# VH-VL binders against o60147, part 93

Target 1, 175 residues: o60147
Amino acid sequence: MLEKNKYLYIFRHIQTNQVLLSQGNVLKKTALFQLPYPLQKPVAPNGMRPAKLRKDHWVPLLKVEFPNESMFQSVFMQLLNYRKYRSVQPLTSDLLKLPIPVRRRKIMRQEVPNTIADLADILNKEKFPENSVRLQLSDKSDSEYADWPPSVQIDSEEIKLSRGFREKTTVDEAR

## First folded at step 3 (VH-VL)

Design s42 (framework fv_tocilizumab)
Fold by ESMFold2-Fast, scan of step 3:
Structure s42 (fold): chain C 175 residues (1-175), chain A 119 residues (1-119), chain B 107 residues (1-107)
Amino acid sequence: as target 1 above (175 residues)
Amino acid sequence: QVQLQESGPGLVRPSQTLSLTCTVSGYSISSGYYWSWVRQPPGRGLEWIGYIYHSGSTTYNPSLKSRVTMLRDTSKNQFSLRLSSVTAADTAVYYCAREGYWDLPFDYWGQGSLVTVSS
Amino acid sequence: DIQMTQSPSSLSASVGDRVTITCRASQSISSYLNWYQQKPGKAPKLLIYAASSLQSGVPSRFSGSGSGTDFTFTISSLQPEDIATYYCQQSYSTPYTFGQGTKVEIK
């Protein structure tokens, strides 16, 4: 469920480079539904789908500050839809020729560039006011994966993680 | 599976408002995508008018922005175009189309509806 | 606004010929360019998206290439059913803009 917020945090997995989108400074286990490839093997027989979130395995990729909650909600939902659309497209013949583990590694490596490009595309389409959107990157060179609109101001400050309410699992516990 | 169909008056008088409706089947307009209008004057090229996002947010071509309104009716799975103060220059075939995600703009189109602006 | 210029405005070729159409953007649009086919009295049909990706169900004789400002659309072996007007379109920024179209006819 989306909550009232004007910040978007994006995290990457330290080993696979898979990406998670988060509302503000919290990660919930439902974020795992974003992943096309599970991080844990199901228990056989009658295995359950992975439901455990290892917050210590995720680091900030970028943080976006929007002028208001409405703009945050619009961009966040669009990013989820972009990711869902990508996940249902047929694989190219080049990828299908690769063994499954190699194929998955190659696909997962592209999630960071793809997510950054998707974010930039959405921001280009939305036509927000000049310098109204603040973008912070853990590695500023990642900004090179896309062309950014005039609405985006790239921030050189470090991404700070802060605690949420007790009903929310905070990303600070993943440090 | 996804189909779009335009409907509305084929003749509009100068200075009046052109009104068209697009009926979508096979996909709920409130579930995703951008829903667009594109027009084509007889014998000429294509001009994008605007879109309405599944949330109701709209973006219009700046050349038409002062005259364009787009609305959705989620109960009927329809979205509509209203273009005010029409002139003969607005005579065109009007298409509704679904705009895909970032690299997939117009993947499904209606058949088009000719609107003639004449007295 | 981004202006899209197509060349040529029309061409005539024989069945089996290689047909090439070019499209130029007034500023860089990366790979956000799409190609459409429009037959008389019909709506446009998406053939190529993201400059070079073939839409599902579209014959492999159609292809696209390019990035930045210069793009090319190719029909490797022209068939009678390919008689149509072809349009490029940038999806990089609103307002979305189309080229003026290229009419392809068979000699």
Scores: ipSAE 0.000, ipTM 0.472, lowest interface PAE 15.5, mean pLDDT 79

Design s43 (framework fv_tocilizumab)
Fold by ESMFold2-Fast, scan of step 3:
Structure s43 (fold): chain C 175 residues (1-175), chain A 119 residues (1-119), chain B 107 residues (1-107)
Amino acid sequence: as target 1 above (175 residues)
Amino acid sequence: QVQLQESGPGLVRPSQTLSLTCTVSGYSISSGYYWSWVRQPPGRGLEWIGYIYHSGSTTYNPSLKSRVTMLRDTSKNQFSLRLSSVTAADTAVYYCARDLGWEYTFDYWGQGSLVTVSS
Amino acid sequence: DIQMTQSPSSLSASVGDRVTITCRASQSISSYLNWYQQKPGKAPKLLIYAASSLQSGVPSRFSGSGSGTDFTFTISSLQPEDIATYYCQQSYSTPYTFGQGTKVEIK
């Protein structure tokens, strides 16, 4: 069963802008399977091994605080499903016009805006109480990728843990 | 709290279309998750048919893709399965299930509906 | 498609026994493997997800382990209510595929 938790952490890869979701400040190697494109190896998903998780390559994108664990679990699972859904969608004609390396770079770059939009979409549909969800970003301008419902309070301060965040992130290597 | 219930004809003639509906209570299908159909022929194992996402996007098992259609009706909180050109091999108990994605998959199942394909 | 193979196909054990079932994937699925219990005439019930995580409300005597291609499901002390067929299922990629099932009976 999931640990008691009311925080959702979203991480961004510093070079590719690929996104990882976490059930708190703990980042597991299995989180790498959220990624459609491996950091070390550009081969087909079904046969690839995930790249080694490197804490220094991931920075916090945003942190969401929920008033209780059930709201956290609902939103977290829905975000995982959005990522699964995006992995099975047909590519647009605009993307198909691009060379493969350029196409992949553009898709990866869009993960930050897409994840933020997905989060806002979920929160708009859930109709949580006014000001019940606290959103804290590393870069406040990233909040502009979406329209937020009345349930969301955006913190005026950027993530303070960005200075010590990596020290508080725990990793667990699969064997 | 979350419950799924299958409904539809229990007998379908060969070459006709099998149609089943899953009614969901305790959770809105438009709020999230994938919604799947899984079947089990008598005395045999489980076979995944496909899923529909809360947005209406579908993915089907390639072995059945040419015969399968899934739709959702968000106003009734239902999703449905249509399987065309049925044969005796399609005789099975059909389950609907909530699909939470990669880490959980099927956490809630309907009770199952036996569909017999016979003349 | 990813093929899932279970072993054994059936087993008989006594109440209190340790029961072990194995599941092998035809290619690496990381930890995206689930275990289900199905009693006669009933829908399957999720017991274990992500190879080793116990579903809420499921007794602690059930456990799972493994990664990659080789997975194990264990009942530490078999109870009469555990008589059922158990299935593994990969959720790594579509189509989702199930093992053929293991029937567990009491001697």
Scores: ipSAE 0.000, ipTM 0.469, lowest interface PAE 15.0, mean pLDDT 79

Design s44 (framework fv_tocilizumab)
Fold by ESMFold2-Fast, scan of step 3:
Structure s44 (fold): chain C 175 residues (1-175), chain A 120 residues (1-120), chain B 107 residues (1-107)
Amino acid sequence: as target 1 above (175 residues)
Amino acid sequence: QVQLQESGPGLVRPSQTLSLTCTVSGYSISSGYYWSWVRQPPGRGLEWIGYIYHSGSTTYNPSLKSRVTMLRDTSKNQFSLRLSSVTAADTAVYYCARVPDFWEGYFDYWGQGSLVTVSS
Amino acid sequence: DIQMTQSPSSLSASVGDRVTITCRASQSISSYLNWYQQKPGKAPKLLIYAASSLQSGVPSRFSGSGSGTDFTFTISSLQPEDIATYYCQQSYSTPYTFGQGTKVEIK
């Protein structure tokens, strides 16, 4: 029997501010299919080189703990649907006036506030018990991007970026 | 400050329904927390039966779910356990207890326990 | 259901001895493990929650450690009033499950 998941791990790219959702505390290469903008140039006229996962370029944004796997799956799927919905919306006229590289950079910078706002919107819509969903952030000021429902408890301790979502090992402590 | 006290018949015949009530003082059961039942057969370990959230929603141990019902009476500040179709295997001390933190899921206040014997 | 295996089932030790009890979960439960003390004829009493957090009013000789699947509970210097049965309990998932208990007696 496998352990059932109740944690959602959210990562942020250190250079682009793009966001990845993960069911585990370590990113898998397949998570890169979530990205609206590939991290590398197209190679062929009709194709793209698969994105390369540089694990050291992704840092924790926040960790969400749910009471059970059912609630985790529901929220996780809704969050993926919100991201998909955003990716197909028409760009505003203000964005279309910007050069493509500047436009892309501006859109990518918005992924952190957008992901946090989407998470809060989903949790406000659900009828979860008081204090049943636990958030732990790398930067607590990021919680200010949204209004949270009574079901959410924000952990007073921030995630340490040097450890990511894991404990420091003896190897990590060594020079 | 918070106290829990079990009450109900100490003897139940096989096939009957076991009914126990927990009276809570020092805290309103409608104001928060999870209100739980835990049992212990003589000389054996602890078995969680279920809990009722302050809103009235219930979660039961799957092994007992078909026979268990928990209810709250907010006017009397009580919550109750009904266990149907009892057998000798249901002979146990029954405790009511409070779970104040959903995440840590510990029991911080317990009743004194009520022995229920299932015998003809 | 998550199975909790507790060992030993019983032990005898002298006053002042260090006593260690172990608890193993059938799957990872992170740090969602609690420890209780039960004296004969009494309800259980919470000693440790979240694997290592000491409950208010509980003597500092009691401690807990561990994460994942393996947990330990320690009494650093056994006292006569510590004669009891000790239980671990996981709160990672419902149904909550308990270990079978460890009976601690004085020699």
Scores: ipSAE 0.000, ipTM 0.480, lowest interface PAE 17.2, mean pLDDT 82

Design s45 (framework fv_tocilizumab)
Fold by ESMFold2-Fast, scan of step 3:
Structure s45 (fold): chain C 175 residues (1-175), chain A 119 residues (1-119), chain B 107 residues (1-107)
Amino acid sequence: as target 1 above (175 residues)
Amino acid sequence: QVQLQESGPGLVRPSQTLSLTCTVSGYSISSGYYWSWVRQPPGRGLEWIGYIYHSGSTTYNPSLKSRVTMLRDTSKNQFSLRLSSVTAADTAVYYCARSEDWYPGFDYWGQGSLVTVSS
Amino acid sequence: DIQMTQSPSSLSASVGDRVTITCRASQSISSYLNWYQQKPGKAPKLLIYAASSLQSGVPSRFSGSGSGTDFTFTISSLQPEDIATYYCQQSYSTPYTFGQGTKVEIK
């Protein structure tokens, strides 16, 4: 029995609402390649490099606990594919009428509801056992962006929002 | 430093199974990355065969899926390719390579192993 | 499958010339495109990833640009050691697919 509980962490940017997926509680710089829009202005003339990762600008959105590696892998890869698919969709005529900075802000703000909806869609398509997937959110109201299948148990305890990407102890609630 | 090295028979008979092993040094294959096989027929371009993720899950090129199996041996830090029912069209240099999760550029490659399918 | 069309298939240029190679995807792949250099008898070497990011240790004369379906790879000042075949590759979805290659020779 080598399979054990696996966690998927989803982070959001505190200012833009952009979303990053992580296989653990630590964000890697390479996760920035998930973003269709850079977070800051280009340093180099060709400007397409990923923005510098500022750990204090990203907070957990939600944490998903899977009972085994195979379930984790399936859902994680499908979420990445959904994000790639969204990045190549044609923009609506309404969005095309907006100035580029305004258009980008509107698109970025939709990443949280879109990611939650995508997660729920994937979990609804899979035939996972009842209560096998545990979902813990930083803000439980975000669960209302989707209808969840019987396989999902939403934790009554919210994730505590603290700066940093490592697991926090109860001492972090003190000064 | 990270190094990948292919090994296996350089000659395979038609209808037999092509078997290659990639030995990785300088990084544990179970610690991260996608570990791929890519082939190149003489004088032609590159074709991706498939990958095995650091967890053991696999994805294969649909054109080869019915003939391909990839396996890990974490104790030897190796991953392998088996391609069944080979024909002359499978004659190629076979490379192993690794890539990252969200921008799978192949940053390290083996030196390549020529496999000829001939009677 | 996503088809990658690369052009030209071959070119000859002089040392110091600016060389441009293009790559077109059959559907939008955002910025999930890589460029490789392959010298005769050697494995491919990653030069550019995510359409425009220079791989560590790669000379700054190499650059990439583009998004969606149309991509370019540029050598700003061709050197003798740049004689090679160059390949683009999409990493947007499996199966990963490569362009047919561009052979670069020096006059």
Scores: ipSAE 0.028, ipTM 0.656, lowest interface PAE 7.0, mean pLDDT 83

Design s46 (framework fv_tocilizumab)
Fold by ESMFold2-Fast, scan of step 3:
Formats: structure tokens, sequence, C-alpha cells
Structure s46 (fold): chain C 175 residues (1-175), chain A 120 residues (1-120), chain B 107 residues (1-107)
């Protein structure tokens, strides 16, 4: 790591509600590898096409400011592990009885509440100082998906993205 | 690139079990997609039998559920259909097919079809 | 189960004619409707998915439209190689179901 970072940005897809994690306010094409469900239909023999990153299709869900880089890395890695664990769990009988399009939409819509709940669970397990973690939400009602530890301060300030995040939107490839 | 091919006996006696295998090339069946069987009686339309998901989970047409079993053999890159207690009504061309199921839902690759006649 | 009804069951047209086939679902299936072409002795071939999306490599004379319960498939200028039976298929829920097919012949 040549540059230190203490910010975690979480983005939500405007159509699917799928979630991406970023180490800064710039969304890189490789972040698409986090998605269990590709945004485009597979055309390659391995079942995956190089994905197209449309930065204008992603909006900030939340931003977390940590006291230092070590705390950020710990939480970020744990959150990725939670997401990986969820992706390999079997579907419930309740989901299996739903029509396929409804089932798919319900699974993807749950990524927002699941990610928020996972973040809160990780923060509750860590022993961070009181009011040391700053959480900013685009929609404050999303904080109600979880119970937050004393280490978390919830702010109402606007989440600011870099100028290059939206003003230079191009189709980027990722595999 | 991706190819599917059916194999198995073309003649089955009434009351016996119909067994067919689909061999897939160009893609690993355990890596993605839904793998289906679809049949077509001579001169008639298409009927979906069931699918096996790349994880091994199965879903069968309720009209055939009590008689159908689908299995996968990941070492041979094959999936199979077993249909028990067959009658003349089960005479059909049987196709294996790959089904896309996330962004859009459709059958994109089909085998050539294997005619199975149920006769004594 | 969702029932799919196609109209007409068969049609005859001349080369260059516009051909229209309709498909009706017994309940709303949103846009989860596909169209397949089947030539004698061959497996079905996907032409249209998601009601209106043209499959890669399929000629632009083929198109689809509709949503909910009523869907249309069109060949803008019929060619000799288009002689086939065409099937609609709903992918909204299992069991997946097909229409009874429309046989297209040249006069």
Amino acid sequence: as target 1 above (175 residues)
Amino acid sequence: QVQLQESGPGLVRPSQTLSLTCTVSGYSISSGYYWSWVRQPPGRGLEWIGYIYHSGSTTYNPSLKSRVTMLRDTSKNQFSLRLSSVTAADTAVYYCARHEGFLDYYFDYWGQGSLVTVSS
Amino acid sequence: DIQMTQSPSSLSASVGDRVTITCRASQSISSYLNWYQQKPGKAPKLLIYAASSLQSGVPSRFSGSGSGTDFTFTISSLQPEDIATYYCQQSYSTPYTFGQGTKVEIK
C-alpha cells in the first residue's frame, strides 16, 4: 500500500440495488468483481463477459470515516468476507417458492439492508473508541437496519464525490 | 464455443426408466447457468421438464415431478435425465439446453435432440 | 401454471411480406417472453429475449414487442430461409411454458 486511506465508500446500483465497496470516493472497474450477479449477460465460455462500469449508474449509499488506516483495512476486509460468505449460502425455501423475477429482485434488494447490518455487526465486535467512527448516510432511515455501537457517530452531512467520478463517465471493462 | 449433445437409448419399454445424458463442451456446468431438459412429442410443441442449477439444486415441472430425477457429473461435464414409469405418451425428441437466469431468462444453447420411442 | 396461446397456428405469405405472430399469456409476465425459431429436424434457436431484445447474430428483420399479457413477433420482410415454426416462451416462473407454435410457410 503506498497511500493511506481511512474512508470506506459504499455505492448502490440505481436499477438493481446491488452494492459495491470502495476504498475512496472513486469507483474502479475492478470493484465489479465484488458482484455475485453480473450486470451484463455472460457471453464468454467461462460464463462471464468483461463487465462495463457505468459510474453514473452508481450512487453513494454511505461513507464511513475511520480514525486510521489500520481500522479501515480491518473493517473493509471483514466486510468483503461477510459478502463472500453470504454468496455461498443456500437459498431459503421462502425464496425458492417465489417467481424467478420476484426472487431475483428480492435477493438484490436485500444487499442494502444486509450490507448495513454486516457493517454494524463488524463495528459492534471491534473495540473502537467512543465516537471515533463517523457514518454518513445518503438516506438516514437506512441507519434503522441495525443497532450501532457507541463508537459510531451518525452525521447528516452530504456525501461528496470526486469531480472525476461522474463528470468523466466512460465505459470501462473488467473481468 | 459452447456445445451440448444428448446420448442414450432410442427405445424404451413401457414401465421402464428413460435415461439420457447431456455432454457439455466449451463451458463447465459447475461454473454457472441452469441446465435443462425440454421435450417435444412428434408433430407437437415444446414441454419443459426441469433444470439443474450449477450448484446441483434441481427444479422439476410439477406435471412430471414424481417421475423425474436430474443429476450432474462434474468430472465428465455431463448432466442427466431419468424419467421413470414411461408410457407411449413419453415418446418425444428430448433436448438438453442451457438457460440464462439473472439479467434475462432464456435458452441460449440447445443440443441436437435425441428421439426416444416408448414401445413394447 | 402460465398458459401461452399463439395466433395464428399457421400462415402462408410471400417473400418480402411482413409477417406478424401474436402470443398471449394467461397472467402478467412483465417482459419475460422469448421467441424461438425451429426448422424441421432441428433444435429451437433463440431469436428474441426479454420481449424485444434481438439475440446476437440474428438478422434485424426479426423484432418483438409487448409487455404484460400481449406480445407480438414480426418479420419485416419474409425470406425463404425463414420458413419454420416459431414459439413464444414465458420465463417469468417455473414451470417454463411455450406457446403451441406458429408454422410459417411461403406461398
Scores: ipSAE 0.000, ipTM 0.486, lowest interface PAE 15.0, mean pLDDT 80

Design s47 (framework fv_tocilizumab)
Fold by ESMFold2-Fast, scan of step 3:
Structure s47 (fold): chain C 175 residues (1-175), chain A 120 residues (1-120), chain B 107 residues (1-107)
Amino acid sequence: as target 1 above (175 residues)
Amino acid sequence: QVQLQESGPGLVRPSQTLSLTCTVSGYSISSGYYWSWVRQPPGRGLEWIGYIYHSGSTTYNPSLKSRVTMLRDTSKNQFSLRLSSVTAADTAVYYCARGYEEWLPRFDYWGQGSLVTVSS
Amino acid sequence: DIQMTQSPSSLSASVGDRVTITCRASQSISSYLNWYQQKPGKAPKLLIYAASSLQSGVPSRFSGSGSGTDFTFTISSLQPEDIATYYCQQSYSTPYTFGQGTKVEIK
């Protein structure tokens, strides 16, 4: 049940491959603050603001079902920390030699494999009970970006987006 | 507010090494950005020399690469420029500048500039 | 290297005039172009970044436009304090390169 917050949804941008984390099957405008590279140019001289959410530009990457809210919260917070850590790491000299748009395409293309690897790393460290975590992907081949612990059961069925997601594309607070 | 200030000798002899230091206040040079040097010969335009990224990685203008070295001293929050084998053509005002790297690259803060004359 | 060409090299205009400077890149740089103002004896000051974004604290009379290879910088109503040399700069790839500059003077 979504009211117990035991589901983690991860979404992918269809053009840039940038990734968003969500506590439910509906993306909120505030999730756009997770992006290191804005989807549009600055709208104000003093900084960037979140753009309007385009439902047709985000597709589910994967869904994780945890046995309880405590496990969900632990993994979700660790994923946010991994993403923040990656975003502040220095760029390699190889990347710095590339033109800016080429560099950004390479960095953004890595968000999907990086997020999947980070999720697997967290789950390997947490030592949850065998078969306690259910992983469902939109593209099952994406599971190959990582080695999964015994706690993870990969669903043979690909994720299906509910009608509710499309109907509930509204601006909302995170809390 | 971020501030940058150049320091170093204003006169260098031909064939010697030009050495300048940029002192940064209001932001740690190891926390972000690329820290750059740009020069301007008297009455002429701007030429980018190179930068040192907050990790210590350097990128130099190919026209100057064989003569340029940039270093950072994170304990003093400084970065420096060394240009070897100088000639009269290296006479210029030298600016240090902070470069935005991650999104929409630009030089948003500049030092006041230090005139270096190569003569004698 | 990407070459940046500005035109004109200099211009004279009256207070209140609309001033336009152009900048051309030798190859496409998307919108990775910045504009700087440099007053005599001072460091350059960032006015516009990403071709059309106004830097914080910069008066709204300054604007930029363009993409790819052709870019324009405009002062909608020239003021005495705008007397300076203006430089475009591509931020698409290293080495970063500047235009040769446009000197703006009051006639």
Scores: ipSAE 0.017, ipTM 0.628, lowest interface PAE 7.1, mean pLDDT 83

Design s48 (framework fv_tocilizumab)
Fold by ESMFold2-Fast, scan of step 3:
Structure s48 (fold): chain C 175 residues (1-175), chain A 120 residues (1-120), chain B 107 residues (1-107)
Amino acid sequence: as target 1 above (175 residues)
Amino acid sequence: QVQLQESGPGLVRPSQTLSLTCTVSGYSISSGYYWSWVRQPPGRGLEWIGYIYHSGSTTYNPSLKSRVTMLRDTSKNQFSLRLSSVTAADTAVYYCARDRLYEDSWFDYWGQGSLVTVSS
Amino acid sequence: DIQMTQSPSSLSASVGDRVTITCRASQSISSYLNWYQQKPGKAPKLLIYAASSLQSGVPSRFSGSGSGTDFTFTISSLQPEDIATYYCQQSYSTPYTFGQGTKVEIK
């Protein structure tokens, strides 16, 4: 029998390096609500052009497998809280002296290392069983943004960009 | 379990500010969800007013944006709505609702609604 | 803003009838459409989310389908307690917008 919601899928934007968290292997439009900086600018004084999710602009960053839904939910919620906390922290003096577009680009670029560091911090705080959490990355060097606890096993095989997080169907496997 | 309850004056004079509070029980407003206000004029349909996030970040319906303010009070587990310069057109039942958890967006819990009449 | 149009605006049906309501978006909203039931004097109640997912505790006679711009809500066998106004709502982008509602009455 399949267990529901034991995988965390993390995507990054190919241009901005912004990060989106997903409970499924395909991004939903509503995931854009996670972003502090919208990808589309207002086109009218009283509103914005309807937002559009370009799924081809989001690529896999990493996939986390938990032994059960309870552990997944705990880590997922904590990771969301870490991201929210970062969004309301005061900016450093060095960032504040930069023009707004340059400042935002620099902040967005840090989302990948920040998300990985936050994930590792949560997993170090939680005392999960040894080798109970499996991590698979698109770029193994991204694992170097953090020190991982004994509960984490990092896969030697990277996620290939052309496959994303999609599983083979029975039809694809037969062909 | 999760319950939402609106409170505030049921009568507001034209040109004044409508103020409502939503008290949440069974769940922390500082935990993961967006919290919304939706209104319904008597005999008419539903209109989304806006939402507030745990950080205090807000998004308002552009049609109301110049008159709307939403605030949160995490110590009381409450969020509030202020609508300035009211007219008879603002007479409606006002609902608070739990909005979304990031990727998922639907109103799964609603308050019972508070009728606010704008009348001299 | 994304405009949501429901059809019909009202209908009258008998207990046991199959009731179908449609909702059309002014642009593609993928599957980000929700259906709510509102009984007189009550707050709306979520029935269907993400176009086709049945909310926990909601009877299986309610179902939803569709994607893109065209969506359908069905009550397979109308019960007396189903007399209400039904609303669709897009969650694709803000401002969230609702259809005008469909009033379901029993004869």
Scores: ipSAE 0.000, ipTM 0.484, lowest interface PAE 13.8, mean pLDDT 81

Design s49 (framework fv_tocilizumab)
Fold by ESMFold2-Fast, scan of step 3:
Structure s49 (fold): chain C 175 residues (1-175), chain A 120 residues (1-120), chain B 107 residues (1-107)
Amino acid sequence: as target 1 above (175 residues)
Amino acid sequence: QVQLQESGPGLVRPSQTLSLTCTVSGYSISSGYYWSWVRQPPGRGLEWIGYIYHSGSTTYNPSLKSRVTMLRDTSKNQFSLRLSSVTAADTAVYYCARTPEYFDWGFDYWGQGSLVTVSS
Amino acid sequence: DIQMTQSPSSLSASVGDRVTITCRASQSISSYLNWYQQKPGKAPKLLIYAASSLQSGVPSRFSGSGSGTDFTFTISSLQPEDIATYYCQQSYSTPYTFGQGTKVEIK
């Protein structure tokens, strides 16, 4: 049966602050390919494969509820485009002066503020009805990374994940 | 296992509309992925035509000059291609294929291809 | 549109040889580059996605590398069944575009 998704979940890595986007409250293993820096070495000697997805390493950063699936898809696609755009930008002079491990850590740490700022920018450009988009943040201070439009209502309710938030599906296979 | 299969007329007259259907089995087209059409003229390379997503959102290759329409029929688990005002340049093998929605990783499943010849 | 250029257009090699094909994008595409194998009369088969990730079920002799604008595809030990045309494809932005193909033949 068809079920339309209206929810965007964003997760962060507990040590690196790297970000993963998901269309539901569970992560597919393939989501690891969103990451420019693998969390651990590839298992397969014949090529780059994502590391094992561990539920204890990822926590919810935020959850967004949209009025309908069309609005969700529009925002989700734009957010993916922002991530692509950021991946091809030249590194600043300041970053290039840093040793590679320090540079990577600094870039990874910025994924949380960058993703929040990108989300807010997209929502500001879209002219959704007032209070039509519900935003839940695990840490309310993270809302300070951006100015939110009138369409966004920040919810005080805690983000609840399904236990072991990893989807059992053929899409979960490491390719 | 996921399978894609093209069907439709193998011969289309110049100026008419080319119509093809892709039937998907083993996966619901409404559950994810971008569903594409890709063509290959005999002896030449591959050209992406367009895709359709679950939301009904479509994106078409601008080179086809707005001659393309893609539709989905979720009850039959099919998606279709209509290419209007065809000419001999549209003679090609037409493939349907899918791509993941989180990031465009490429086409992991393809139909076997359907040769469409445009001639009178 | 992003142009994809492959080299060489064709090559001949012996069984067991290391074969490399290159692909260049007209602008940076990060790692959004895929490689396909196409045998005569067959649909293309995805071998490598995201520049370097091996598709499930694909033999380990196939590999990919690169980022930005320059990419390479390698067959570490060419087998008779590897006779085919190989295509690169960028998935960074629509319209998706393919290289012109590289025909691989065995001597």
Scores: ipSAE 0.012, ipTM 0.582, lowest interface PAE 8.2, mean pLDDT 81

